# VH-VL binders against UPF0215 protein NEQ431, part 4

Target 1, 198 residues: UPF0215 protein NEQ431, of Nanoarchaeum equitans (p61151)
Amino acid sequence: MKKFARFIGIDDGYFVRNVHKKTKLIGAITKHTILDGVLSREITIDGDDVSEKIIDMIKNSNHYYQIRGIILYGITFAGFNIADVELIYKNLGLPIIIVMERPPKDIFYKAIEKYKPNGIELIKKAGPIYKTKTPFGYTYYQVYGIDKDTASNIINNLAIVSKIPEPARVAHMIARGVTKGDSSKPRAGGDSNPGPAG

## First folded at step 1 (VH-VL)

Design be02 (from be01 with heavy chain V50Y D58N D98G Y99E F101Y W102G S105W E106Y Y107P; framework fv_becotatug)
Fold by ESMFold2-Fast, scan of step 1:
Structure be02 (fold): chain C 198 residues (1-198), chain A 121 residues (1-121), chain B 107 residues (1-107)
Amino acid sequence: as target 1 above (198 residues)
Amino acid sequence: QVQLQESGPGLVKPSETLSLTCTVSGGSISSYYVHWVRQAPGKGLEWLGYIYYSGSTNYNTPFTSRLTISVDTSKNQFSLKLSSVTAADTAVYYCARGEDYGSGWYPFDYWGQGTLVTVSS
Amino acid sequence: EIVLTQSPDFQSVTPKEKVTITCRASQSIGSSIHWYQQKPDQSPKLLIKYASQSFSGIPSRFSGSGSGTDFTLTINSLEAEDAATYYCHQSSSLPYTFGQGTKLEIK
């Protein structure tokens, strides 16, 4: 990997079930750790359109030719709208790294099995969850179209202020800021999104 | 560093209960599933069931009425009980780790050495 | 349940020969196939996981490929120590199932 390679981090915005039908999908493009572009689409809460929207967002952007990889902040978006990493890879030709603060708990998989049975197949396509030690703690991750050791190096190279690599961290901040009105972490007693731990 | 070791009686009489223990060392049992797999002499591998450290289990259909898998987290031990045994239950029994890593059903990355159980009078 | 069918059942091979073992699933399982090596009187050992990912410490002569219903384990240049029975295993749905096994013997 080149020192100044471009990556796109992807995350979803804030939403409340039974109030919102859609939320924002944000792509943050970084040149190494410096923000170079922002892309946006809308996705359906608990829908099936996130893979299509990721493909459309990237393929139709002026940044596509410069992007070398995709970093997803979790595999689930807007609730149980689950990314099909194989479909995304086949359409874009870009390797995918899925990053998480911690591995999902058993209850997360039970919920998917109950409410999105086809979603288990999509999650399995992303393969095993690995972990890598950064200066800020362990980042958990999955890979598609790239080996785990190369992905570990990318994560560590891009984890400069937190254990979440910058493209994904910035996408998260922008997504929450434009949908919730504030990108800061929830305060004690503040409102929180009950979505999956991605 | 993770090691699994099966133990239990090597001989069980027909109609009795086969009881085995799998002891795990070198790692925390809270991060994976423990599976039981058996292999009849000269035959292939057959999955019996699994248990998660929380006590959650799943059993393969032919064994549902006879099989019980349990866990003792204080001893890092998993137990298998198979009731009403017959000569068809003669096999090497393995316990194996399926490290979940959070994505559902995983490969069996570490196996015990296996223990032969013969059902005979 | 998902049935896994391996081919061949048995093969007698010469050292340094390239060996291919196939595993066919009765329905699509994505990449949720894993390959094990079992030597006589020993426990199975994981070789390849998720169709194509090598487990730690596995020699580079072993590789896996395939997706959907058709999967292949390849031993690029057979060594004497590779005489064993090889099993495929699917983790796509419960119950877990194994192929019937492929036995490799050195000539």
Scores: ipSAE 0.000, ipTM 0.448, lowest interface PAE 15.2, mean pLDDT 84

Design be03 (framework fv_becotatug)
Fold by ESMFold2-Fast, scan of step 1:
Structure be03 (fold): chain C 198 residues (1-198), chain A 123 residues (1-123), chain B 107 residues (1-107)
Amino acid sequence: as target 1 above (198 residues)
Amino acid sequence: QVQLQESGPGLVKPSETLSLTCTVSGGSISSYYVHWVRQAPGKGLEWLGYIYYSGSTNYNTPFTSRLTISVDTSKNQFSLKLSSVTAADTAVYYCARETYVYEGSYTYDFDYWGQGTLVTVSS
Amino acid sequence: EIVLTQSPDFQSVTPKEKVTITCRASQSIGSSIHWYQQKPDQSPKLLIKYASQSFSGIPSRFSGSGSGTDFTLTINSLEAEDAATYYCHQSSSLPYTFGQGTKLEIK
C-alpha cells in the first residue's frame, strides 16, 4: 500500500460483566496517522456478533471506498466475542492486521476452549503471530489477506507515538472515552476486554 | 523427545467397532490436541476428528454418528472408536499432535505423528 | 468444506532440478497451510508450516510461499531422498482438509 493510504483501527469499549450486556465498537479511520473519521456500533459482551458488526459498520460507511485495510486491536472483543477474519475479508475485500502488545499466554487459550470452544478455530484462521521491532518496542501481529512483511511495514509506518499503530491506538482511546467517560488508563483491576496477553 | 504410538487390533469384522489407542510418551498431554487421520490403501489423507486434553471433541461430518474419541489422562492415552465398520474403513490410522509453540511468535504445529496402524475390515 | 487442489498429481524429475508443487484452496485461508512429506510405509513428516515457516532439521532446499488461495512448495535442488508424496493441509477452519497429494519420482 501507498504511504497516505487510509486504514481503520477497531477496538471495543469499557464494560463490566453481569452489569452490562453490550459495549461500544469503535472504528477510527486515519489518513496516514491523522484521524479522518469515526464509526460506531454496539456489540454483545461474550457474544458472537462482532464480525457482523465490523462488516456492517464499514460497508455502510461513506468511508468504505477509500479504506485500504483494517487494523484490529486484538482478535477478541467484549470478552470472548471473537472476530472471524475470513468472514470479514470475504465481505469487505480488505486486508486485516491484528495487533497486540504481547503474545497470548497459555491461560488465554485454555479460557477460550473452556468458555467458547468454537473460538479456537476463529483464532487459528488468523494464522501465526509475528513480531516487528518499532522504535517503541516489539509489536506482535497476525495477518489475513496480506503478507507479513507488508504488514510489518504498515505497522512501522503508523507507530508514531507507541508500538500500537495509530488507527488502533486512537480507536482504543475513543472506545474507552465514550464508554467509561475518560480515555485515561484506569487503576489496576478494570474488567474490560480480558486480552490475549493478560 | 515426544512420541505417539497407535495400537489396537489389525483385523476387524464388518459391523463391529474399530478400537484404537494412541499412547503419548516423553511429554505432558496437557494443552494440546490429538487428531486422528486415516489413509486408505493408495489414497490420500483424511481427517477424522480431534480431542483436546480436557475432553472436548470435534468430528468430521461423515463420521459424527459412528466416531467417538476419548482421553485418559492417567494413562497418557487417547482412544478412537468407530462403530459399524465396513470394508471402506480399511486404512492406516494415525494419531497426530497439534500444539502451540511460542518463541517470540505463536503457532499451532502438527509436530508429531504416530507411525500409523493398519486396520483391515474383513470377515 | 475447504477443498485443496494440488498440481501436479505426479512428476518424474532428475536430481538437482528445481521442483515446484502448488496447492490451491477453494476459499481464502490466510497463511494456514502446511506441507508434509510422506515416504512409502512411513507417516507424514511436517516440512513447512504456515505457508513459509521452516524449522531446524528441515533441509534448506525446501521452502514455501503464498497466501490467501494460492500456495507453493519449492525444492530448490532435488535430491534422490526427496522421492515421496507431498501433501498440503489447511488448519484455517473445520473440518481440516488435505490436498490429494503430489508424487515425486526420481529418474
Scores: ipSAE 0.006, ipTM 0.520, lowest interface PAE 10.7, mean pLDDT 85

Design be04 (framework fv_becotatug)
Fold by ESMFold2-Fast, scan of step 1:
Structure be04 (fold): chain C 198 residues (1-198), chain A 120 residues (1-120), chain B 107 residues (1-107)
Amino acid sequence: as target 1 above (198 residues)
Amino acid sequence: QVQLQESGPGLVKPSETLSLTCTVSGGSISSYYVHWVRQAPGKGLEWLGYIYYSGSTNYNTPFTSRLTISVDTSKNQFSLKLSSVTAADTAVYYCARDLWGDYESYFDYWGQGTLVTVSS
Amino acid sequence: EIVLTQSPDFQSVTPKEKVTITCRASQSIGSSIHWYQQKPDQSPKLLIKYASQSFSGIPSRFSGSGSGTDFTLTINSLEAEDAATYYCHQSSSLPYTFGQGTKLEIK
């Protein structure tokens, strides 16, 4: 791996099913572990547009030529909007690493089978789930367009605060902050309403 | 096949920095973590910290302000620096291997150990 | 931090006897205990991992058992070469910790 290689971490924002139609998709670009750029799009809750939105977001950015890989915080976005890693790879030419804090349970796969035609087929494209030991515990991951050992190296090189690689961790924080409103402390006169779900 | 070998000065003066190197042979450097463990004369084992070849480290809490572990991947060398040493830091220092792909940390192979005496 | 307490601290034993060394954790650690043997002027050597799994090349007289907070290392029939200090080590939580050691002297 090249010194100070750039990666983009991708995660989705907060949403409430049956209330919201869309949520944010955030890409956080890091030079090694230092934040270098933020990209955003909107994706449909339980839709089929996340792959096209990832492609559009990256391909049309000034960062595209410097990005060396994509780190997805999970393979599902905005509910059952599932990333097609083959389509993304074919269009961008960038290796993809999907990271998870723990492996999905059977309930997750059963929900996909029930609610999302072709969803299991998309998940199968990402291949088997591996694990790698970081100073912060085990990170579970899948790979597309890159071997598992190189991906393990990348995860460990970028896991500096938690077991989730920094590009994906930062994307998660930004995505949740911008979709839940102000991520700073609540206003002095504000109520303690837990948010749009209340 | 796997060998770990510690090296460094056997004598360090109080207040100076203790500097040790562990050279690992056998296996891919990405397949394991390297831990440092010390043992004061006649005493038990004390875990100091670990490093992965990517540069990721974790240090035991009493040592966080004094301890630095680093790696030189071109030489398969892992270095330990402990600053502001006192007589209490006199110990045999071991490096030990922990396979990255196993479920938890256990030390399958250890270096021979190097004795560091802190004395004026 | 998780504290590991071994017993006994010291035991003088006769060859061919069965010896049991215990390690008690200050909180539940599942099976995340590993056992090492250290002979005088030598580095520690892994004997047992995950409470009960023998490391490769270790004589079958060594076995481990236990879960949760109470663990044992058993030497079924002592040999003279087993004179050493034995340490337990937990990998359940950082920082990793060792027991204080059990020294076996063989008559």
Scores: ipSAE 0.000, ipTM 0.446, lowest interface PAE 16.1, mean pLDDT 85

Design be05 (framework fv_becotatug)
Fold by ESMFold2-Fast, scan of step 1:
Structure be05 (fold): chain C 198 residues (1-198), chain A 122 residues (1-122), chain B 107 residues (1-107)
Amino acid sequence: as target 1 above (198 residues)
Amino acid sequence: QVQLQESGPGLVKPSETLSLTCTVSGGSISSYYVHWVRQAPGKGLEWLGYIYYSGSTNYNTPFTSRLTISVDTSKNQFSLKLSSVTAADTAVYYCARHEGYSSSWDYYFDYWGQGTLVTVSS
Amino acid sequence: EIVLTQSPDFQSVTPKEKVTITCRASQSIGSSIHWYQQKPDQSPKLLIKYASQSFSGIPSRFSGSGSGTDFTLTINSLEAEDAATYYCHQSSSLPYTFGQGTKLEIK
């Protein structure tokens, strides 16, 4: 990959179960660390449509031809709406890196089995969890369609203010800002996302 | 640089307990899952079970009542005990590892020991 | 448990030939299939992980593909050193299971 390659970071917006049926899905396109574009769709809370919406959002964008990879902020969106990385890769031809602040715990798998038993296969498609040391601590990640060492280099090249690479960090800020009205991080325990991975 | 090496008796009598050790060199075992896999002469690979370096285990159902896997972090050693052995337990026994940061088992084996042949006979 | 069935079980091949080995799972396993090479009196060696990802140091003539239930290991131009038994392995669910093996012999 070239030094100024474009990546799209993807994250979901704020929502409240039993109040909202849908929330925003945001794609933030960066050239290196500089924001170059923003894409938006809606996804269903605890639904099954996030993979379809990621594909639709990117494929119908004027940015598609220039994007070199996808960075997902976790594999679960809007609760237990789980990304199918194999389906996304097959349809877009773009490598996928899933980033996490910390590795999932046993409770994560138990929650998926309880609420989305069929989702276990989707999570397993993303493969093993790796870690890479940034100036801001360890970023945990999974890869699809790209080797772990290349992904580690991409993460480190894009982790400029936190251990989360900029495309994903910016997507998170925009998603919260447009759905909650404030992109600032809530106090511990104030997370609107009920999913354990982000 | 990471190496795994199995050791133990090459001959075990029927009804006795088979005891094997897997020693890790060239790295820390922190975050290791170590699995035991066996291969009967001329046959394929059969998974027996695993242990995470914290002591958590999972055993394949045919072996649950006979198999114990343990870890000694001070010696970088993983051990397998298989009780009540019969001729059907004659096989090459391998330890194989992967690293992980969760209870997830969805991993490949990046390094294997050389294997140790165990013959069960009178 | 998930049963993995390999095809062929044996093949005698000539150098430079393209070789294809298939692994079929009894139920969908996504991309949680890994391929190993085992030479006589040696331990298995990882070649390909998660259906299509090459392990470090593995020659480019080895590649993998597939998803769901049907998986393929391809050796694009066979070398004499590739004479071995090849195994697929699924990690989608416990217990871990392996295919029965495909033995390649050089003519």
Scores: ipSAE 0.000, ipTM 0.459, lowest interface PAE 14.0, mean pLDDT 85

Design be06 (framework fv_becotatug)
Fold by ESMFold2-Fast, scan of step 1:
Structure be06 (fold): chain C 198 residues (1-198), chain A 123 residues (1-123), chain B 107 residues (1-107)
Amino acid sequence: as target 1 above (198 residues)
Amino acid sequence: QVQLQESGPGLVKPSETLSLTCTVSGGSISSYYVHWVRQAPGKGLEWLGYIYYSGSTNYNTPFTSRLTISVDTSKNQFSLKLSSVTAADTAVYYCARGPYDILTGSEDYFDYWGQGTLVTVSS
Amino acid sequence: EIVLTQSPDFQSVTPKEKVTITCRASQSIGSSIHWYQQKPDQSPKLLIKYASQSFSGIPSRFSGSGSGTDFTLTINSLEAEDAATYYCHQSSSLPYTFGQGTKLEIK
């Protein structure tokens, strides 16, 4: 991809089941690693609206025609609200890279198969999990609408303070900050994102 | 209240297979992972691996070729087998619970531990 | 693998003293650090999870702080029953690893 291209990183905010019905969905737009814009929507906890909300957020943005790709911080949002990368790609025409700090455990897939049967096909649409070595360790990733080697280059070009590319890292910080009042990194198995991203 | 209890022979001969069982009572078997952790006399804690009731496992790299963790869901028993043992495998072996909620994911701390069982590898 | 380095290895402390134990990770682990207390001939007990969250039933004199690579366990006023070895544990990535331990003895 071209140097200085704009990417949007996407992550979800803090939530507690039985307390919250919805949480924030944040898009952070960077020009290379410099923050250039922030977009926000709400998504339903354990719902099925994240794909439509991503599409709506980007398509109705003043930034849409400047964005060259989407970086998702995991494929699950607000619990088991699972992104349909094929639907997103067909509606926006933008390649998608899903980034994770660790590879998903078998139990993640088994939980989805059991409690969200249509969710496993959404995950399968994202294809194989690859890994790329950054100065900060291995970033695990999936791709849709872009080849894995180009995606690896994008990840490495944008991983400047952690192994998570800057658009996704900034989206995560903002999402936590506006919903919890603290922008600290996600903890494994926390209330806001039980997927492989954290 | 959750309780974990290890059991197995306290003595194993070099080159043989060390076999231990962890029995868990209280709580639903689907609400936790079982981890195995060992501690050599006078030394620190070393994580060996985990299992979930579904049979999903992960093993620490130094043990991958020798370690098998299995589950018997009818008995709430989680078993550890470590083959080709040497004196370096002499340790207290603990099983410990890592909580898991299907909707929120795994919590990767160990909230309850068994009492530990000492295994001595000696001729 | 992520290496956790604790300091000090050993400390002899006076009752009611404030004690600080540190744990440094070889790479950033966010808040995925957990602290355990192990008394002689006993199993470890969880004290603090995710850097700063007290486990149920743990005395308020125990607290944790830190993020990224540098973490601290503090005992605000040491009691005789706190003589133990303390371990940090990271769950940021597999394999899970522990620090080497900090042994506290009461004078």
Scores: ipSAE 0.000, ipTM 0.436, lowest interface PAE 17.1, mean pLDDT 85

Design be07 (from be02 with heavy chain G98D E99R D100G G102S S103Y W105R Y106N P107W Y110P; framework fv_becotatug)
Fold by ESMFold2-Fast, scan of step 1:
Structure be07 (fold): chain C 198 residues (1-198), chain A 121 residues (1-121), chain B 107 residues (1-107)
Amino acid sequence: as target 1 above (198 residues)
Amino acid sequence: QVQLQESGPGLVKPSETLSLTCTVSGGSISSYYVHWVRQAPGKGLEWLGYIYYSGSTNYNTPFTSRLTISVDTSKNQFSLKLSSVTAADTAVYYCARDRGYSYGRNWFDPWGQGTLVTVSS
Amino acid sequence: EIVLTQSPDFQSVTPKEKVTITCRASQSIGSSIHWYQQKPDQSPKLLIKYASQSFSGIPSRFSGSGSGTDFTLTINSLEAEDAATYYCHQSSSLPYTFGQGTKLEIK
């Protein structure tokens, strides 16, 4: 990985089912670990529009041609709105790294089968889960359009204050701040889109 | 113990569509991903595509315009149609199952016995 | 797409010898390699999943190792029934791909 390469981290904002219909999708562009730009769109809670919104957000940005890769904070957004990494890669030509604090449990897959059966295909496209050791513990990750060892190096170069790489961590912080009014982390590790049970 | 079995015509003429069926026995097809893999005589294995029992498909790029995979849950059957065939499509065609989750269920087991399709005028 | 290259293509081996088959991926795939045995006129049979995990009913002489780009299938003491073609398969990304195969014959 280059020292000053740009990456975009993506996460969703705070929402409450039965109260909200949409939440914010935030893209945080960093030059290495320094924030260089912020992009935003709205996505539908439990909808099917996150892939199109990611593509639209990046492709219509003045930052597009400087971005070297995409870091997703998980593969599910706004509940069960699931990213299609193949579609995103095909449209943008940018490698994708999905980062997680912990690997998903059986309950996650059961919930997807129950509420979004076609979402299993999207999850399958993301490939196997790997892990890499950072100074802050193990980061779990998937890759599309990039090899796992290069992705491991990118994660480690961008994990400067937590095991979550800075573009994704900053996107999470901004998304929570603009939707809930407070960017402070929940004590349980937190996720603005916890899925079945976080 | 679940079994997969391919069936279909063993001879197809050039430019026609080959149609194969994979029948699942010994259990429900619920939550199955079924892959189609072919093997030309004396050559290696080539992945064609998959279908989830819900109907969701993914096709290998060289076949996207010619290949259709479908499922009939009432018959426990998966079907493959490959259009505009040429002699290069002569192969043994296998169906194979996996669980299909991206988190460690992507090996193929069991496999059907395979069915030879010869493309000849 | 990820290209898998096996070595050797062919080997004639004496019973009881140790055989090593290598599979090299064109990019890193972690441990997402699976190994299959195919005897003449038979379907492929799963031997090893995720680089090193055994499948029930597979003889202990078969083992797998490796990570990243370099993977190895080892047959510790070859038996006559091991005459077959062996394939590696990656499930790291779509499209799924197979190695070209390694054919083992008994001398």
Scores: ipSAE 0.000, ipTM 0.451, lowest interface PAE 13.9, mean pLDDT 85

Design be08 (framework fv_becotatug)
Fold by ESMFold2-Fast, scan of step 1:
Structure be08 (fold): chain C 198 residues (1-198), chain A 125 residues (1-125), chain B 107 residues (1-107)
Amino acid sequence: as target 1 above (198 residues)
Amino acid sequence: QVQLQESGPGLVKPSETLSLTCTVSGGSISSYYVHWVRQAPGKGLEWLGYIYYSGSTNYNTPFTSRLTISVDTSKNQFSLKLSSVTAADTAVYYCARVGDTYEWSGDYTYEFDYWGQGTLVTVSS
Amino acid sequence: EIVLTQSPDFQSVTPKEKVTITCRASQSIGSSIHWYQQKPDQSPKLLIKYASQSFSGIPSRFSGSGSGTDFTLTINSLEAEDAATYYCHQSSSLPYTFGQGTKLEIK
C-alpha cells in the first residue's frame, strides 16, 4: 500500500423516520489520514438508491482517478437503503471495505428478512464479517474486491484516533454535522442508522 | 460477446405511453448497468437515463416526470416507459451498456462499449 | 450540465487527408471523453475511450488526445469507409452529454 494512498469514506446523515424523506450521503476523500475532498449527494430513507448515488458521486468526481478504495461505514444507509457492493465494484473498479464498531445482532437480519426481503441478497454479497485489532479495540469489517489481510492493514494504517478508519470517521462526522445545522434554522437531526455501524 | 436487442411498437399515438424492452444476452446484468439513448431523425444523440441491477435509476432532467426504466433480472430484460408522448419523442431508441471489465488499477470503463441496433418509434395519430 | 461543442459541424475531405475533429467542454472533465463513429442507419461504434485509449479492433489511423476542456480526434489518413458522423461523449458528470456531431463526407 502506498503511504499517502487516497481512500473515500462514505456515511449518511441523521434522519428521523416519518419526518424526513431524504438525508445526505457524504463521501470524504483522505490522502492517508488528511482530508483532501468532500462529495455530497442525497439518498432516500429506506429507499433503494444508495448504490446508484455512491457510483454517481465518485464517477463524476475529479478525484476518481486518484482513489484507491472505498470504505463504507456499514452496509445500510438511511435505514434499510442497502449498498450493493458487487454493483459498486463492477461500476467503479474500486475495492470496498465495510467497517463496523460491532457485528450486527440477529434482530437486524430478522428485520431485513421481514421488511426488506430483497436486501438479504445484497448483504450476502458483502461476505463474512472479519475482525482486526487496532490500538483502539476490534474493528469488524467485510471486504469486496480485496483480500481480508490487505483490508486489515488499510484499517490499521487509517485508525489514528478511533477504531474506525479516518475516511469513514470523517464522513460520519460531516454527514451528521450538515444535517443538524446547514441552514439558518437548524433542522432536527435523524436517529442513528439501525444498520451494522450503530 | 454481449448483445443488446431493443423491441417494442414502432408507432405510438400522442398522449399515450411509449414502451420498449431491451434484452441482454451473453452476460449477466449484474456486471454492468444499462443506459437508454435516443436520436431524433437527422439529429444528434441524447442521453435519457440508466438503470442498475438493483433497480436504481437516474433520469436526465427533461424526462424525470415522464420516464420510468425498470429491470426484470429473471429475463435479463430492461424496460423503458415514456408517458405523455408528443411528435418531439419520435426517434430511434438505443439501449447501451457501460463496460464490465475492471481491476484494482481502476481500469473499469464508463464509455458505451456495446449498443443495441436501435428501434425507430414514430409518434403520430 | 456539461456542454460539449464540436468543430467542425461538417467537412468534405479527400482520401488520404489528415482530419482533426475538436470537442470543447464547458468545464474541466479530466480525460473522461469518448469518441464514437456512426454511419447512416447504424448504431454508434466506440473508437476511442478516455481521450486517448483505442478500443479493440479500431484501425491505428484513429487517435485521440487532450485533457481538461480541449480534446481532439485525429484520422491520420482518411479512407472511404470513414464517411460518418463522429460524436464526443463525456462521462465525468451526470447527466451524460454528447457533442452535436461532426459529419465527414468523402469527395
Scores: ipSAE 0.000, ipTM 0.436, lowest interface PAE 18.4, mean pLDDT 83

Design be09 (framework fv_becotatug)
Fold by ESMFold2-Fast, scan of step 1:
Structure be09 (fold): chain C 198 residues (1-198), chain A 121 residues (1-121), chain B 107 residues (1-107)
Amino acid sequence: as target 1 above (198 residues)
Amino acid sequence: QVQLQESGPGLVKPSETLSLTCTVSGGSISDYYVHWVRQAPGKGLEWLGVIYYSGSTDYNTPFTSRLTISVDTSKNQFSLKLSSVTAADTAVYYCARGSYDYVWGSDFDYWGQGTLVTVSS
Amino acid sequence: EIVLTQSPDFQSVTPKEKVTITCRASQSIGSYIHWYQQKPDQSPKLLIKYASESFSGIPSRFSGSGSGTDFTLTINSLEAEDAATYYCQQSDSWPYTFGQGTKLEIK
């Protein structure tokens, strides 16, 4: 039952614009909250390949048959490389939950318009933004291929050390560690995601 | 690690263009957004505008018609030009780094030392 | 534009006293509020971001709280070096705006 339930959390690695063309894409597979596997690919900074790389990474994994859902740490990767949740769902048959610490603000949409105008349609495919209260505060989220209430339960079941569900939190930690060389930093008030570059 | 430093003339005549430069060291200018903020003597902080990596800009009203922010990647510098200045533009001008995550609003984590610009004849 | 109103404008405080500075937004801004410290003849320094997240290297006596329209910056045990003007800033919408500032002087 839930003891064998697996989710894959996905996040991108560290990169510097004008230095790097690519960064790592990390998938962290957890059995409930315990790390069970790690997958990796490379994605293009501000490119259009993250959806295809997510599909390739999961579909060619020995873990695929055991994964019951995908948790994305945000919908943008390596800058403005934006996940197409409809394409991912149709290719993998796995529900997708996009998690955020805060809802997108007006400036987020304006940045996409200036950097990647066609990206707005990809964001719209992910549907409305919901929120759920965890012991660590509100987690904001979008869903594709799963209802919002089931997703809320999954988030709360997997939010054990922060408001970000464990698969996504672990993916973030690994992605930073293997690309920057250090996933740890003083966390008293440190920003875990300093921005699209740096 | 990242340092920002403003420079430019300390005195500008009324009706002329105020021109300032922000020089970045300890990091690449492509790694963050740069904001400009000013502070009139004895007054609070006023946000002027921001420049993104694409070179796109957003400006605070009422500055839209007379403010230009630009970047020169060859010199690792950002510039601010404010035209048609008056005594009301006398202020300390700061450049500041905004670390931008697409789901976050921008905070200003590192600031330059500020440069005083006096508008007088 | 979103107007931020701070209180008090000025306070004279004794070392080791607990100090609370408030910032009220003219409309809901979620948690998109940041706090800065500015000492005389110095640039502002980030203390707290996103209502309650301490910036790197900031002493634990500084903390932030609130959401929506009402926010607070707390200095749990004031030190002489905390004499400064404190500003709140919102990043919820354009244009970005600052509060008018709160000046703390040590007795």
Scores: ipSAE 0.013, ipTM 0.533, lowest interface PAE 8.1, mean pLDDT 84

